# VH-VL binders against UPF0659 protein YMR090W, part 24

Target 1, 227 residues: UPF0659 protein YMR090W, of Saccharomyces cerevisiae (q04304)
Amino acid sequence: MSPMKVAVVGASGKVGRLLINQLKANDSFSTPLAIVRTQDQVNYFKNEVGVDASLTDIENASVSEITDAIKAYDAVVFSAGAGGKGMERIFTVDLDGCIKVVEACEKAGIKRFVVVSALKAEDRDFWYNIKGLREYYIAKRSADREVRNSNLDYTILQPGSLELNKGTGLLQPLDKLEEKASVNYSINREDVASFIVESLLHPNATVKKTISLVNGNEPMEKFIQSL
Below, E stands for the ipSAE of ESMFold2; O stands for the ipSAE of OpenDDE; V2 stands for 0.75 times the mean of E and O plus 0.25 times the DockQ between their complexes.

## First folded at step 21 (VH-VL; framework fv_flanvotumab)

Design p4 (from k3 with heavy chain E100D S107T; at its last look DockQ between E and O 0.25; V2 from the best seeds 0.00; counts 0 for: pae E 7.9 > 2)
Fold by ESMFold2, look of step 21:
Structure p4 (fold): chain C 227 residues (1-227), chain A 123 residues (1-123), chain B 108 residues (1-108)
Amino acid sequence: as target 1 above (227 residues)
Amino acid sequence: QVQLVQSGSELKKPGASVKISCKASGYTFTSYAMNWVRQAPGQGLESMGWINTNTGNPTYAQGFTGRFVFSMDTSVSTAYLQISSLKAEDTAIYYCARDDSYYFDTTGPFDYWGQGTLVTVSS
Amino acid sequence: EIVLTQSPATLSLSPGERATLSCRASQSVDSYLHWYQQKPGQAPRLLIYDASDRATGIPARFSGSGSGTDFTLTISSLEPEDFAVYYCQQRSNWPPYTFGQGTKLEIK
């Protein structure tokens, strides 16, 4: 019944900004923490968004520094990524950044963890020969394995191609996922953020799950009920 | 080699419509979003938005949500910009540009540009 | 909206000289800042992406630096073909992704 305190790693990213706003607007949550890498980003979240912010650059921070930043919180969401900024950041952010946050959650005694991964990460034949995606998927698949091997109450979200259009609130049912292979595997970033919120609100359905997220025709609440 | 070839210049009267094409070659068309950029005479560059070539979903920048329509035909690797109800202020060079962002994350640069299409609107 | 302010507006130099062009963002754009060159009557060309990485085929005399709000494009020794207009672009915050107003690099 107490409002959940959520820390968002990657809050300055496109999904992260949407998530912070949605968490702030929902009475089931206390003011979220935006974990960001620059002072300008801290100022933005504190002064313009009106939420707490921590200057913690996940790429360069130690596990101890991350632990200190999140230890007062109930749940952590990892939505940070390289954002096309070269191969090194795929490993230092998407992979090792995620691993460090998992370790920090374990040290701080925080059980609830949600990570934004990638669609079909376990299916090497799907992604191995797609230009520009191999290294990204290697990192995401490897990070997902570290998450699964942790003692956390994790949820692994595997969205398709991220879009900036207005969210629809409609998802493709998991048993009909391959119907999208003939058109595309995509999802609006706003719907990813909304599903993170719903995942946190429905732990019985989402803990220890790996969930493919693609826009479709099923309302999000019904989708969650079928998990 | 990657190449974007745009349709030729257009001279139009106010109220008319124009449809500019941008034909891509040398790469997989559906793997990179296509952006549109406007440059009015003697002015800088103005982003109009893009079309996700994998999904066909357009995204329009502020100020371009009405008379401007992005579309595509993947069978011929071509993106289109249609401008309806042309006004004198629509006189500009219109560029298509390929988005070099991973999975359409939209943080990357525009790595290849079309040669531009001059649209002149005169009464 | 993030405003990119380029300085100087016009830079007059001779071939062989070093050019230094500035782009300042109104808010942090991290390193999602890109530089383009536009010659008269031509389309823009990508020079530098992610603040400091040269695009394919760009000569080593072009370099970029900076992060956050302050960015610099440097041309170590100007060639005749380098006299053009240069634009910076941020792709950190949407909508809209913005260009700077341009710096015209002209022959003194």
Scores: ipSAE 0.015, ipTM 0.581, lowest interface PAE 7.9, mean pLDDT 89
Fold by OpenDDE, look of step 21:
Structure p4 (fold): chain C 227 residues (1-227), chain A 123 residues (1-123), chain B 108 residues (1-108)
Amino acid sequence: as target 1 above (227 residues)
Amino acid sequence: QVQLVQSGSELKKPGASVKISCKASGYTFTSYAMNWVRQAPGQGLESMGWINTNTGNPTYAQGFTGRFVFSMDTSVSTAYLQISSLKAEDTAIYYCARDDSYYFDTTGPFDYWGQGTLVTVSS
Amino acid sequence: EIVLTQSPATLSLSPGERATLSCRASQSVDSYLHWYQQKPGQAPRLLIYDASDRATGIPARFSGSGSGTDFTLTISSLEPEDFAVYYCQQRSNWPPYTFGQGTKLEIK
């Protein structure tokens, strides 16, 4: 099979940047496309990282513009977010940004779509009273719903608290997630990136799935088999 | 509104210990890391490290191991910095600063700061 | 560790003028670069995050640009309250996270 062409929305994020590197290093993929917001970022990815980049600000771009940016690719990863820095951006990036990318995929005929969401986004009891996160989770929950209602071969990844450690390659089995204390619902960003790659490589196991991602003791290979 | 309120100025003798508090309000304390920054008189900002307010795990920057201890009390949404065996060179303003939420994939700027606590170590 | 070098050390300008502050990293920090303002006797305040995003409540005259190793903070038209010390900070994927030494923006 020919290498898969992947466009990454939110390539400038920590997870996105790690993902770009992993995609570059994997022969199953062609050179990924970094979809970024600024010309400086475009220059950085082209000149310093050595990958293609598109100046497409999903916050302000039309569906048509996003479609044009991604139409040549086989799969799209959405890992963008406002990071809670302003209500407006939560809505224009986390929510509507994701929705526009979904619409663009549909318009372009791209079926494979992987999105990075948040742990237990559908569980209001989990996040509703977390001051500072309510709006974020509302957006994520709503975005996930739109993804599920699309005609895409989607995977919704819902990671726990994101850490800046080296990837372990080990995950907590889904059927044993509740065995962990909530304080331990964490995952290294590099592991999130790794699982995005695995999701793309294992569509039979991950298409139309919502997958909680928390570090544990199970190798990703076994984790995927259990899905 | 998010607020970080630190304890008052301290005057200590060399060899003594000091414990600075940083009380958080306006947000869920355990969902955002708390960082500590030191600023010596007339000097720049220096990162000391942070405490994971969810797990309680502290991370110390180089040069801030041993005598420096990060801790917290979630029941009162308060982070603490303890400095033992104080030295004259520990004289500085110490700031607590909130990081981004653990659930955000951001670069983690310090978006809210305490007002700072002056620690003076003098014989 | 990644070293951030700010320039100039001191910048003397008048109100109404354009200010350009530089922050250079010893190695790439991607876009994980933030700017802070510190006025005398006050705690630092976040101005710009992720190289170019303006923090809440920050006036439009403040802008950030750059990626990789070269970053710029621009104040399009200085106001009297803008005269302060400005710090850049990198928060790449791996610690230690560091600050620049600061640029003092003083009134001419």
Scores: ipSAE 0.535, ipTM 0.834, lowest interface PAE 0.9, mean pLDDT 94
ESMFold2 (binder alone), look of step 21: mean pLDDT 92; pTM 0.946

## First folded at step 22 (VH-VL; framework fv_flanvotumab)

Design q1 (from k3 with light chain Y97W; at its last look DockQ between E and O 0.81; V2 from the best seeds 0.00; counts 0 for: pae E 4.6 > 2)
Fold by OpenDDE, look of step 22:
Parts: sequence; C-alpha cells; structure tokens
Structure q1 (fold): chain C 227 residues (1-227), chain A 123 residues (1-123), chain B 108 residues (1-108)
Amino acid sequence: as target 1 above (227 residues)
Amino acid sequence: QVQLVQSGSELKKPGASVKISCKASGYTFTSYAMNWVRQAPGQGLESMGWINTNTGNPTYAQGFTGRFVFSMDTSVSTAYLQISSLKAEDTAIYYCARDESYYFDTSGPFDYWGQGTLVTVSS
Amino acid sequence: EIVLTQSPATLSLSPGERATLSCRASQSVDSYLHWYQQKPGQAPRLLIYDASDRATGIPARFSGSGSGTDFTLTISSLEPEDFAVYYCQQRSNWPPWTFGQGTKLEIK
C-alpha cells in the first residue's frame, strides 16, 4: 500500500509538532501537511522542519477553504485548540473549528479522522466545577458529539492532563482507568502523538472509538489489542 | 477574575530562612501549574522552576536546587517558596506566575503574575 | 539550554515612533516564544504569546512575528505608557525554559 497522506490541523501545537515529526519519520506515511495559521509558521515548517504547510486559519476559514487544503490527503488529525485564550476562540477553534474540519472531510470524501479531545468530556460531573475549564469542556463535549454524528471513520482521543516529559509508550488500560486517582490522570504529549500514529496504523482497532489516554504500565501495542 | 496575591516584603539576615506565599483565586488552583521567577535588583527575569499543583511535584531549574523548596496547600489555593540558608545574592523580587492549564495543549505562557515579594538579605 | 538574546539592549525612541525589538534563540523554539512587558515597580505582564498572538487587553499596536530562532516584537506607534522593559521567553517542548536578558525601551 502507498504511504498514508495525513493533514494535521493544529500542527503548531506541541502535540501537533511532535506528531509531525513522528509522521515524517515513519515510512508508513508520506510527508505530512501542517495546517497552520500564520505565514511565519508556514515558512518554518517548509524551511526548517521540511514538511509542506498550508496557510489555513480554521478560525476564519470557510469549509470550502479547508476542503481545498485537505482534499489531497487520506486522513486528517485535529489537534487544534484555543488553549483557553479567550472565550471566542473556544467557540471558533475548539468547537466550530473542529466542526468545520469534519464538514470539510465529508465534502472532500476523506473518511479517516482523528481528533484530540479531553478526558471524560462526556462526564459533566467531572469538569463542571473546574473553574476556568467549563467552557472548554462544553466545547470539547459538543465537538465530540458532532464527530460521532458524522459519517467519518473517526477516533476520538481523550487525553488526561498533558505533560512535557518524554514519551514512555505506556498507557493505562481502559478497564483500569478508575483505579487511578483523578490527580494521576496525566499523559505525556509525546505519548499522545505516538498514539495518534498508532490509531492511524490500526484502523480496525480504533475506528469509531472514543479512547481515554492516560499514562500507565501497559505497552501501547497491548493497549491497542485490548480495544 | 484570576488573581495571585503574594506575601509581603521580607528582611532577613544571612543564614536565615524565608517562606513566601502565593495565594491564587478566581480559578481552580490544581488545574494550572505555578511557576516561580526571580529578579535581582536591576536584573532580568530568571526562571526558578515550577510546582505541579495537581500532584505537588516540584521541578527546579539549574541553580535553584537544594536551598529552594516549592510547596503548596490546595486547601487554601496557595503555593509557597521557601529559601533556606539565605545569602546576600538571594536579595531579589520573587514572583509567582500561573502557567496554562494542564488540559490545554499550548506553549504555556505565564498569563497571570503575583505582585512580587521583595526579599532583602542583609547583615 | 536554549539561550535567548535580545537586541538592542536599550532602545531610545519618542512617542509616535515605531519600535522594533529582536529576540534570537540559540536553537529553534518553534513558535513557543512569548513576550512580556514590565514597567518600573510592577510585575511582568504577558504581551504576546505563541510568537504572534496578543494577550487579552493588549492594544493592536503591539504585534509579534517570527518562528524558529528569530522573533520580533513591533510597536507600530509608541505611546507614553509603552516605555518599559520587554522580555522574551521560550517554552519549547523541553525544559529548561528561559528568558531573554530584556530590552529597555526608554524615551528619547
């Protein structure tokens, strides 16, 4: 089979940047597309990282513009977010940004879609009283719902708190997730990126799934087999 | 609104200890990392490290190991910086600064700062 | 560690003029570069994050650009309240995270 062509929305994010590097280094994939917001970012990815980049600001772009950017690709990863920097961007990026990308995938005939969401997004009791995160989780929950209602071969990844440690390759089994205290619901960003790659490589195990991602003691290979 | 309020100025002698507090309000304390920044008189900003307010795990930058201790009390949403065996060169303004939420995949700018605590070490 | 070098050390300008501040990294920091403003006797304030995004409440005359190793903070038309010290900070994927030494923007 020919290498998979992947477009990454939110490539400038830390998870996205890690993902770009991993995709670039993996022969199962062609050179990925970095979808970014600024010309400086485009220049950086092209000149410094050595990957193609599209100046497509999903906050302001139309569905047609996004479609044009991704139509040549086999799969789309959505790892963009407002990062809590403004209520408006939560709606235009985390929520509507994701929805527009979903619509663009459908319009382009792209079936494979992997999105980075948030741990326990569907559990309102978990996040409702986290001051400063309520709106974020509302957006993520709603975006996930839209993804599930799409006709895409989607994978919704719901990572715990994001850490900047080197990846371990070890995850917490889903059936043992509750054995960890909520304070320990964490995952390294590099492991999130790694699992995105694994999700793309293992569609039979990950398509139409919502997967909680927390570091643990189980190798990713075994984790995937248990899905 | 988000606020970080630090304890007042301290005057200490060499060899003494000081403990600075940083009380957070307006957000869930345990969902955002807390950083400490030192600024000597007339000098620039220097990162000291941070505390994971979720786990309580401190991380110290180079040069800030040993005599510097980050701690917290979640019950009062307060982070602490303790400096032991104070030296004259420890004279500085110390800031606490909020990082971004653990749940956001961002570059983590320090979006909110305490007003700073002046520590003067003099014989 | 990544070293951030700001230039110039001091910039003397008049109100209404354009200010251009540079921050150079010893190695690539992607777009994980932030700018802070510190006025005398005050705590630093976040000005620009992720190289080019203005923090909440920051006037449009402030703009940031760059990626990788070279970054620029621009103030299109200086206001009296803009005379302060400006710091860049890198928060790349791996610690340690560092500040530049600062640029003092003073009134001519």
Scores: ipSAE 0.598, ipTM 0.860, lowest interface PAE 0.8, mean pLDDT 95
Fold by ESMFold2, look of step 22:
Structure q1 (fold): chain C 227 residues (1-227), chain A 123 residues (1-123), chain B 108 residues (1-108)
Amino acid sequence: as target 1 above (227 residues)
Amino acid sequence: QVQLVQSGSELKKPGASVKISCKASGYTFTSYAMNWVRQAPGQGLESMGWINTNTGNPTYAQGFTGRFVFSMDTSVSTAYLQISSLKAEDTAIYYCARDESYYFDTSGPFDYWGQGTLVTVSS
Amino acid sequence: EIVLTQSPATLSLSPGERATLSCRASQSVDSYLHWYQQKPGQAPRLLIYDASDRATGIPARFSGSGSGTDFTLTISSLEPEDFAVYYCQQRSNWPPWTFGQGTKLEIK
């Protein structure tokens, strides 16, 4: 069957860049589309990474502009974020940027949608009093609710604290997630990217799911089988 | 307002030890990694590594895996750099610098720096 | 190890002129390239992150561009306070993360 065409919103982030490279290297996928906000980023992805790129600034783009950018694609991954650099962008990118992409998918008839959210977004007691994170989690929780209320075949990924090390391919089983409370809830960014790829390849296991992602000792293949 | 305040300059003899402090304020200390950067006299900046303030786990750059110890005390939002068996070549300004948030998918610029601590090692 | 080579080593200009500083990486660092300014006797301060984004409070005369291996810091019209040493830093996916050797921007 034909390779899946994936558009990545937020391709310039660390998770996004790892994902683009993994999609490019996997024959189950056509060359991905990198949706980015600057011309230098477009030039980088086209000329140095060797993938398609679209100059579509999610913060400022209309739903119609986003629809036009993604309409030829089979699936959309949302991995964009303000990076904590400006409270206004948390709302215009992490929240409304996500909502606009959901609406664009609905207009374009694209059903498959994967979003990178945040661990325990539904648990206000977990994050409400963490200084500097309240607004971020409000946006992520609200975006997750909009995704769930859509007609899309969504997957909401909720990674823990993002780490700098090379990925291990090993996850904490969901029924044993709280065993990590004594250490921390963390995951390497490369493992988040790898799980997005696996989510796209296993829709029966991942569609309509909200999945906590924390590094542990279980291979991803086995983790997915238990969903 | 985010601020990193380091301990004062130190004059030491070879073979001694020094412990530099970096007191953080204006943010949640355990949400951001803390880096250490060395600048020898007249030289550029050299990354020494970082401490994960969420877990307490240090990571050392190559060349800093022996006599250099990163530690912290979260109760006072303070990171520490200890250098043992001091050598003349350890004479430098040592900076602490705040790294990327564990919650944001960023590239990890050092957005706030301490004022630097001069360590002079001479006999 | 990814080596960052800054050029020129020294740039001598007058206030009001345009400064162009180069940073070249030995291999791709994507856009994970940051610029810092260090005035004499002071700690470095962040100017530009992720190749092109200005840090909070940095005036619009500072801009960054580039991706992959070739990066540029531009100061469109030099002010007296801009004469300093400028460092680039790469924070690609994996350590070791490195600084360039610096470009000294001097008043002529």
Scores: ipSAE 0.258, ipTM 0.677, lowest interface PAE 4.6, mean pLDDT 89
ESMFold2 (binder alone), look of step 22: mean pLDDT 91; pTM 0.933

Design q2 (from p1 with light chain D50G; at its last look DockQ between E and O 0.70; V2 from the best seeds 0.00; counts 0 for: pae E 5.5 > 2)
Fold by ESMFold2, look of step 22:
Structure q2 (fold): chain C 227 residues (1-227), chain A 123 residues (1-123), chain B 108 residues (1-108)
Amino acid sequence: as target 1 above (227 residues)
Amino acid sequence: QVQLVQSGSELKKPGASVKISCKASGYTFTSYAMNWVRQAPGQGLESMGWINTNTGNPTYAQGFTGRFVFSMDTSVSTAYLQISSLKAEDTAIYYCARDESYYFDTEGPFDYWGQGTLVTVSS
Amino acid sequence: EIVLTQSPATLSLSPGERATLSCRASQSVDSYLHWYQQKPGQAPRLLIYGASDRATGIPARFSGSGSGTDFTLTISSLEPEDFAVYYCQQRSNWPPYTFGQGTKLEIK
């Protein structure tokens, strides 16, 4: 079958860059599209990474502009985020940016959507009193609800604390999640990127799912089989 | 509002020790690494390393792997820098600075800084 | 280790002028480059993160650009409070996170 065409919103983030490289290296996928917010980033992805790039600043773009950028693609991954350094951007990127991309997918007839959210977003008692994270989690939880209410074939990924170590390919089984220490729910960013790739390759297991991602001892292939 | 408040200036003789405190408020101390930055008189900023506030595990930059010790007390949201066997070259302002949260997909800037602690080592 | 080289070392300008400060990395740091301002007797203050995003409360006259190895901080019209030392910092690798040596922006 023809290789899947994937557009990555947030390609300049650390997960996004790892994902772009993994998609580029996998024969099941066509050259991915890097959706980025500056011309310098466009030039970087085109000239140094060797992939397609679109100058589409999700914070400021209209739904129509986003639709035009993604309409030739089969699947969209949303991994954009402002982090803790832009309160307004948490709402305009993490929340409304996600919502606009969902709407653009619906307008373009693109069904497959994967979003990088945050671990335990539905559990307000977990995050509400973690100072500095409340607004982030409000946006992520609200975005997740909008994604679930869409007509898309979505997958919501909820990684724990992100690390930049080499990926292990090993995940904590969902039914054993509480066996980890509460302050050590972490996952390597490379493993998040790898799981996005595997999610796209296994839609029967991952569509309409919200999946907690924490490193553990179970190989990713077996983890997916248990979903 | 995030705030980092450091202990006061120190005047020390060579060979002595000093322990600088950095008390955090306005955020969850264990969710953000704490960095230490040195600025010698008339010089630029030099990263010394950081402490993982979840585990207490320190990481030291090259050149800071001996006489410098990072520690913490999570019960009072305080990070510490201890310098032993003080030398004249240790005369500097020492800053604590908050790293980005472990939960974000950005390894971002040092967004909040302490006011600095001047350590003067003079015989 | 990634070395950040800032230029010029000193920039002498008058209020109302445009300032252009350069930071060059010895290896690509993608967009993980940050700018700080340090006024005399004060701690550094974050200005720009991720090469181009203004930190909270930073006036629009400050802007950043670049990706890879070459980065620029621009102050479109200098105010009296802008005369300070400016540092770039990279965060693309495991510690240490390195700073440039600084550019002193002083009154001509």
Scores: ipSAE 0.169, ipTM 0.637, lowest interface PAE 5.5, mean pLDDT 88
Fold by OpenDDE, look of step 22:
Structure q2 (fold): chain C 227 residues (1-227), chain A 123 residues (1-123), chain B 108 residues (1-108)
Amino acid sequence: as target 1 above (227 residues)
Amino acid sequence: QVQLVQSGSELKKPGASVKISCKASGYTFTSYAMNWVRQAPGQGLESMGWINTNTGNPTYAQGFTGRFVFSMDTSVSTAYLQISSLKAEDTAIYYCARDESYYFDTEGPFDYWGQGTLVTVSS
Amino acid sequence: EIVLTQSPATLSLSPGERATLSCRASQSVDSYLHWYQQKPGQAPRLLIYGASDRATGIPARFSGSGSGTDFTLTISSLEPEDFAVYYCQQRSNWPPYTFGQGTKLEIK
C-alpha cells in the first residue's frame, strides 16, 4: 500500500508543526503538505523543515482555491485556529475556515478528515461562562456540527487544555474521563499530534468518532482499541 | 475589558521578603497562564517563568529558582510573586503578563501586562 | 537556551523615516517570535505576534516578517510616539522563553 498523503491546515501552529514532523518520520506517510497563510511560513517549511508548503490562507481563500491546494492528497488534517486574536478570525478561521476545508474535501473527493476541536465543545455548561472562550467554543461547536453533517470520514478530536511538554503516549480512557478533576483536563500538544497520526493509521477505530483527548495512564494503542 | 492590576511599590532591606500581587479581571483567570517578567533599572526584559492558573503548577526560568515563588488565589483571580532573601540585585520592576488561553494553539504572546511593581532593595 | 540578539542596539532616526529592527535567534524558533514596544515609565505593549501578525489596535505602519532565525520589525514611517525600546521574544516549542536585549529607537 502506498504511503498516505496528508495535507495539514494550520501547519504553522504548535500542534501542526509537531504533526508535520511526526508525519515526516513515519514511513506510512508521504511527505506532508503544510498549508500556511504567509510566504515566510512557506519558506520556513520548505527551507528549514524540508516539506512542501502551500500558500493558502483559509481565512481569505475560496473553496476552489482550497480544493486546488488539497486535491492531490488522501487526507486532510485541520488544526488551524485564531482564537484570542479577534472575533472576526474566530468566525473566518475556526468556524468558516473549517467549513470551507470540509467543502473543499468534498469537492476534491477526499474522504478522510481529522479536525482538532476542543474538549466538551457540545457541553455549554462547561464553557459558557468561561470569559474569553465563549465565542471560541461557539465556533468550535458549530464547526464540529458541520463536520458531522458532512459526507467525510471524519474524526473530531477534542483535546483538553494544551500543554507544552514532551509527549507521554498516555491517554485518559473515555469512560473514565469524568474521574479527572476539571483542572486536570490537559494534554500535551505532542500527544495530540501523535493521536492525529494514530487516527490516520487506524480508520476503523476512529472514523466518524468524536474523541476527547486528555492525558492519563492508558497507552494510546490500548486507548484506540477501546474506541 | 481585560486588566491586570499589580500591587504598589515596595522598599525592602536585604534579607527581607516581598510578595507582589497581580489581580486579573475581565476574563476567566484559570483559563490563561500568568507570566512574570523582571526588568532591572535601565535593563531589558527578563522572563522569570509562569504559573499554570488552572493547576497552580509553577515553572521557573533558569536563575529564578529557590528564592522566587509563584502562587495564586483563584477565588480572587490573583497571581502572586514572592521573593525571599532579597538582594540589592533584585531591585527591579516586576511585571505580570497574561499568556494565551490553554485551549488555543497559537504562537502565544503576552497580550496583556500589569502596570509593573517596583521593588527596591536597599540597606 | 535560545538567545535572541537584536540589532542595532540603538537606532537614531527622524520622524517620517523608515525603521528596520532585526532580531536573530541562536536556533530556529519557527514563527513563534513576538515584538513588544516599551515607552519610558510604561509596561511593554504587544506589537506583533507570530512573526507577522499585528496585535489589536496596532497601526498599519508596524509590520513583522521572518521565520526560523531571522526576524524583522519594520516601521514604515516613524511617528513621534514610536520612539521607544523594542523587544523581541521567542516562544518556541520548548521553554525557556527569552527576550532579546532590546533596540532603542531614539530621535536623531
Scores: ipSAE 0.632, ipTM 0.855, lowest interface PAE 0.7, mean pLDDT 94
ESMFold2 (binder alone), look of step 22: mean pLDDT 90; pTM 0.931

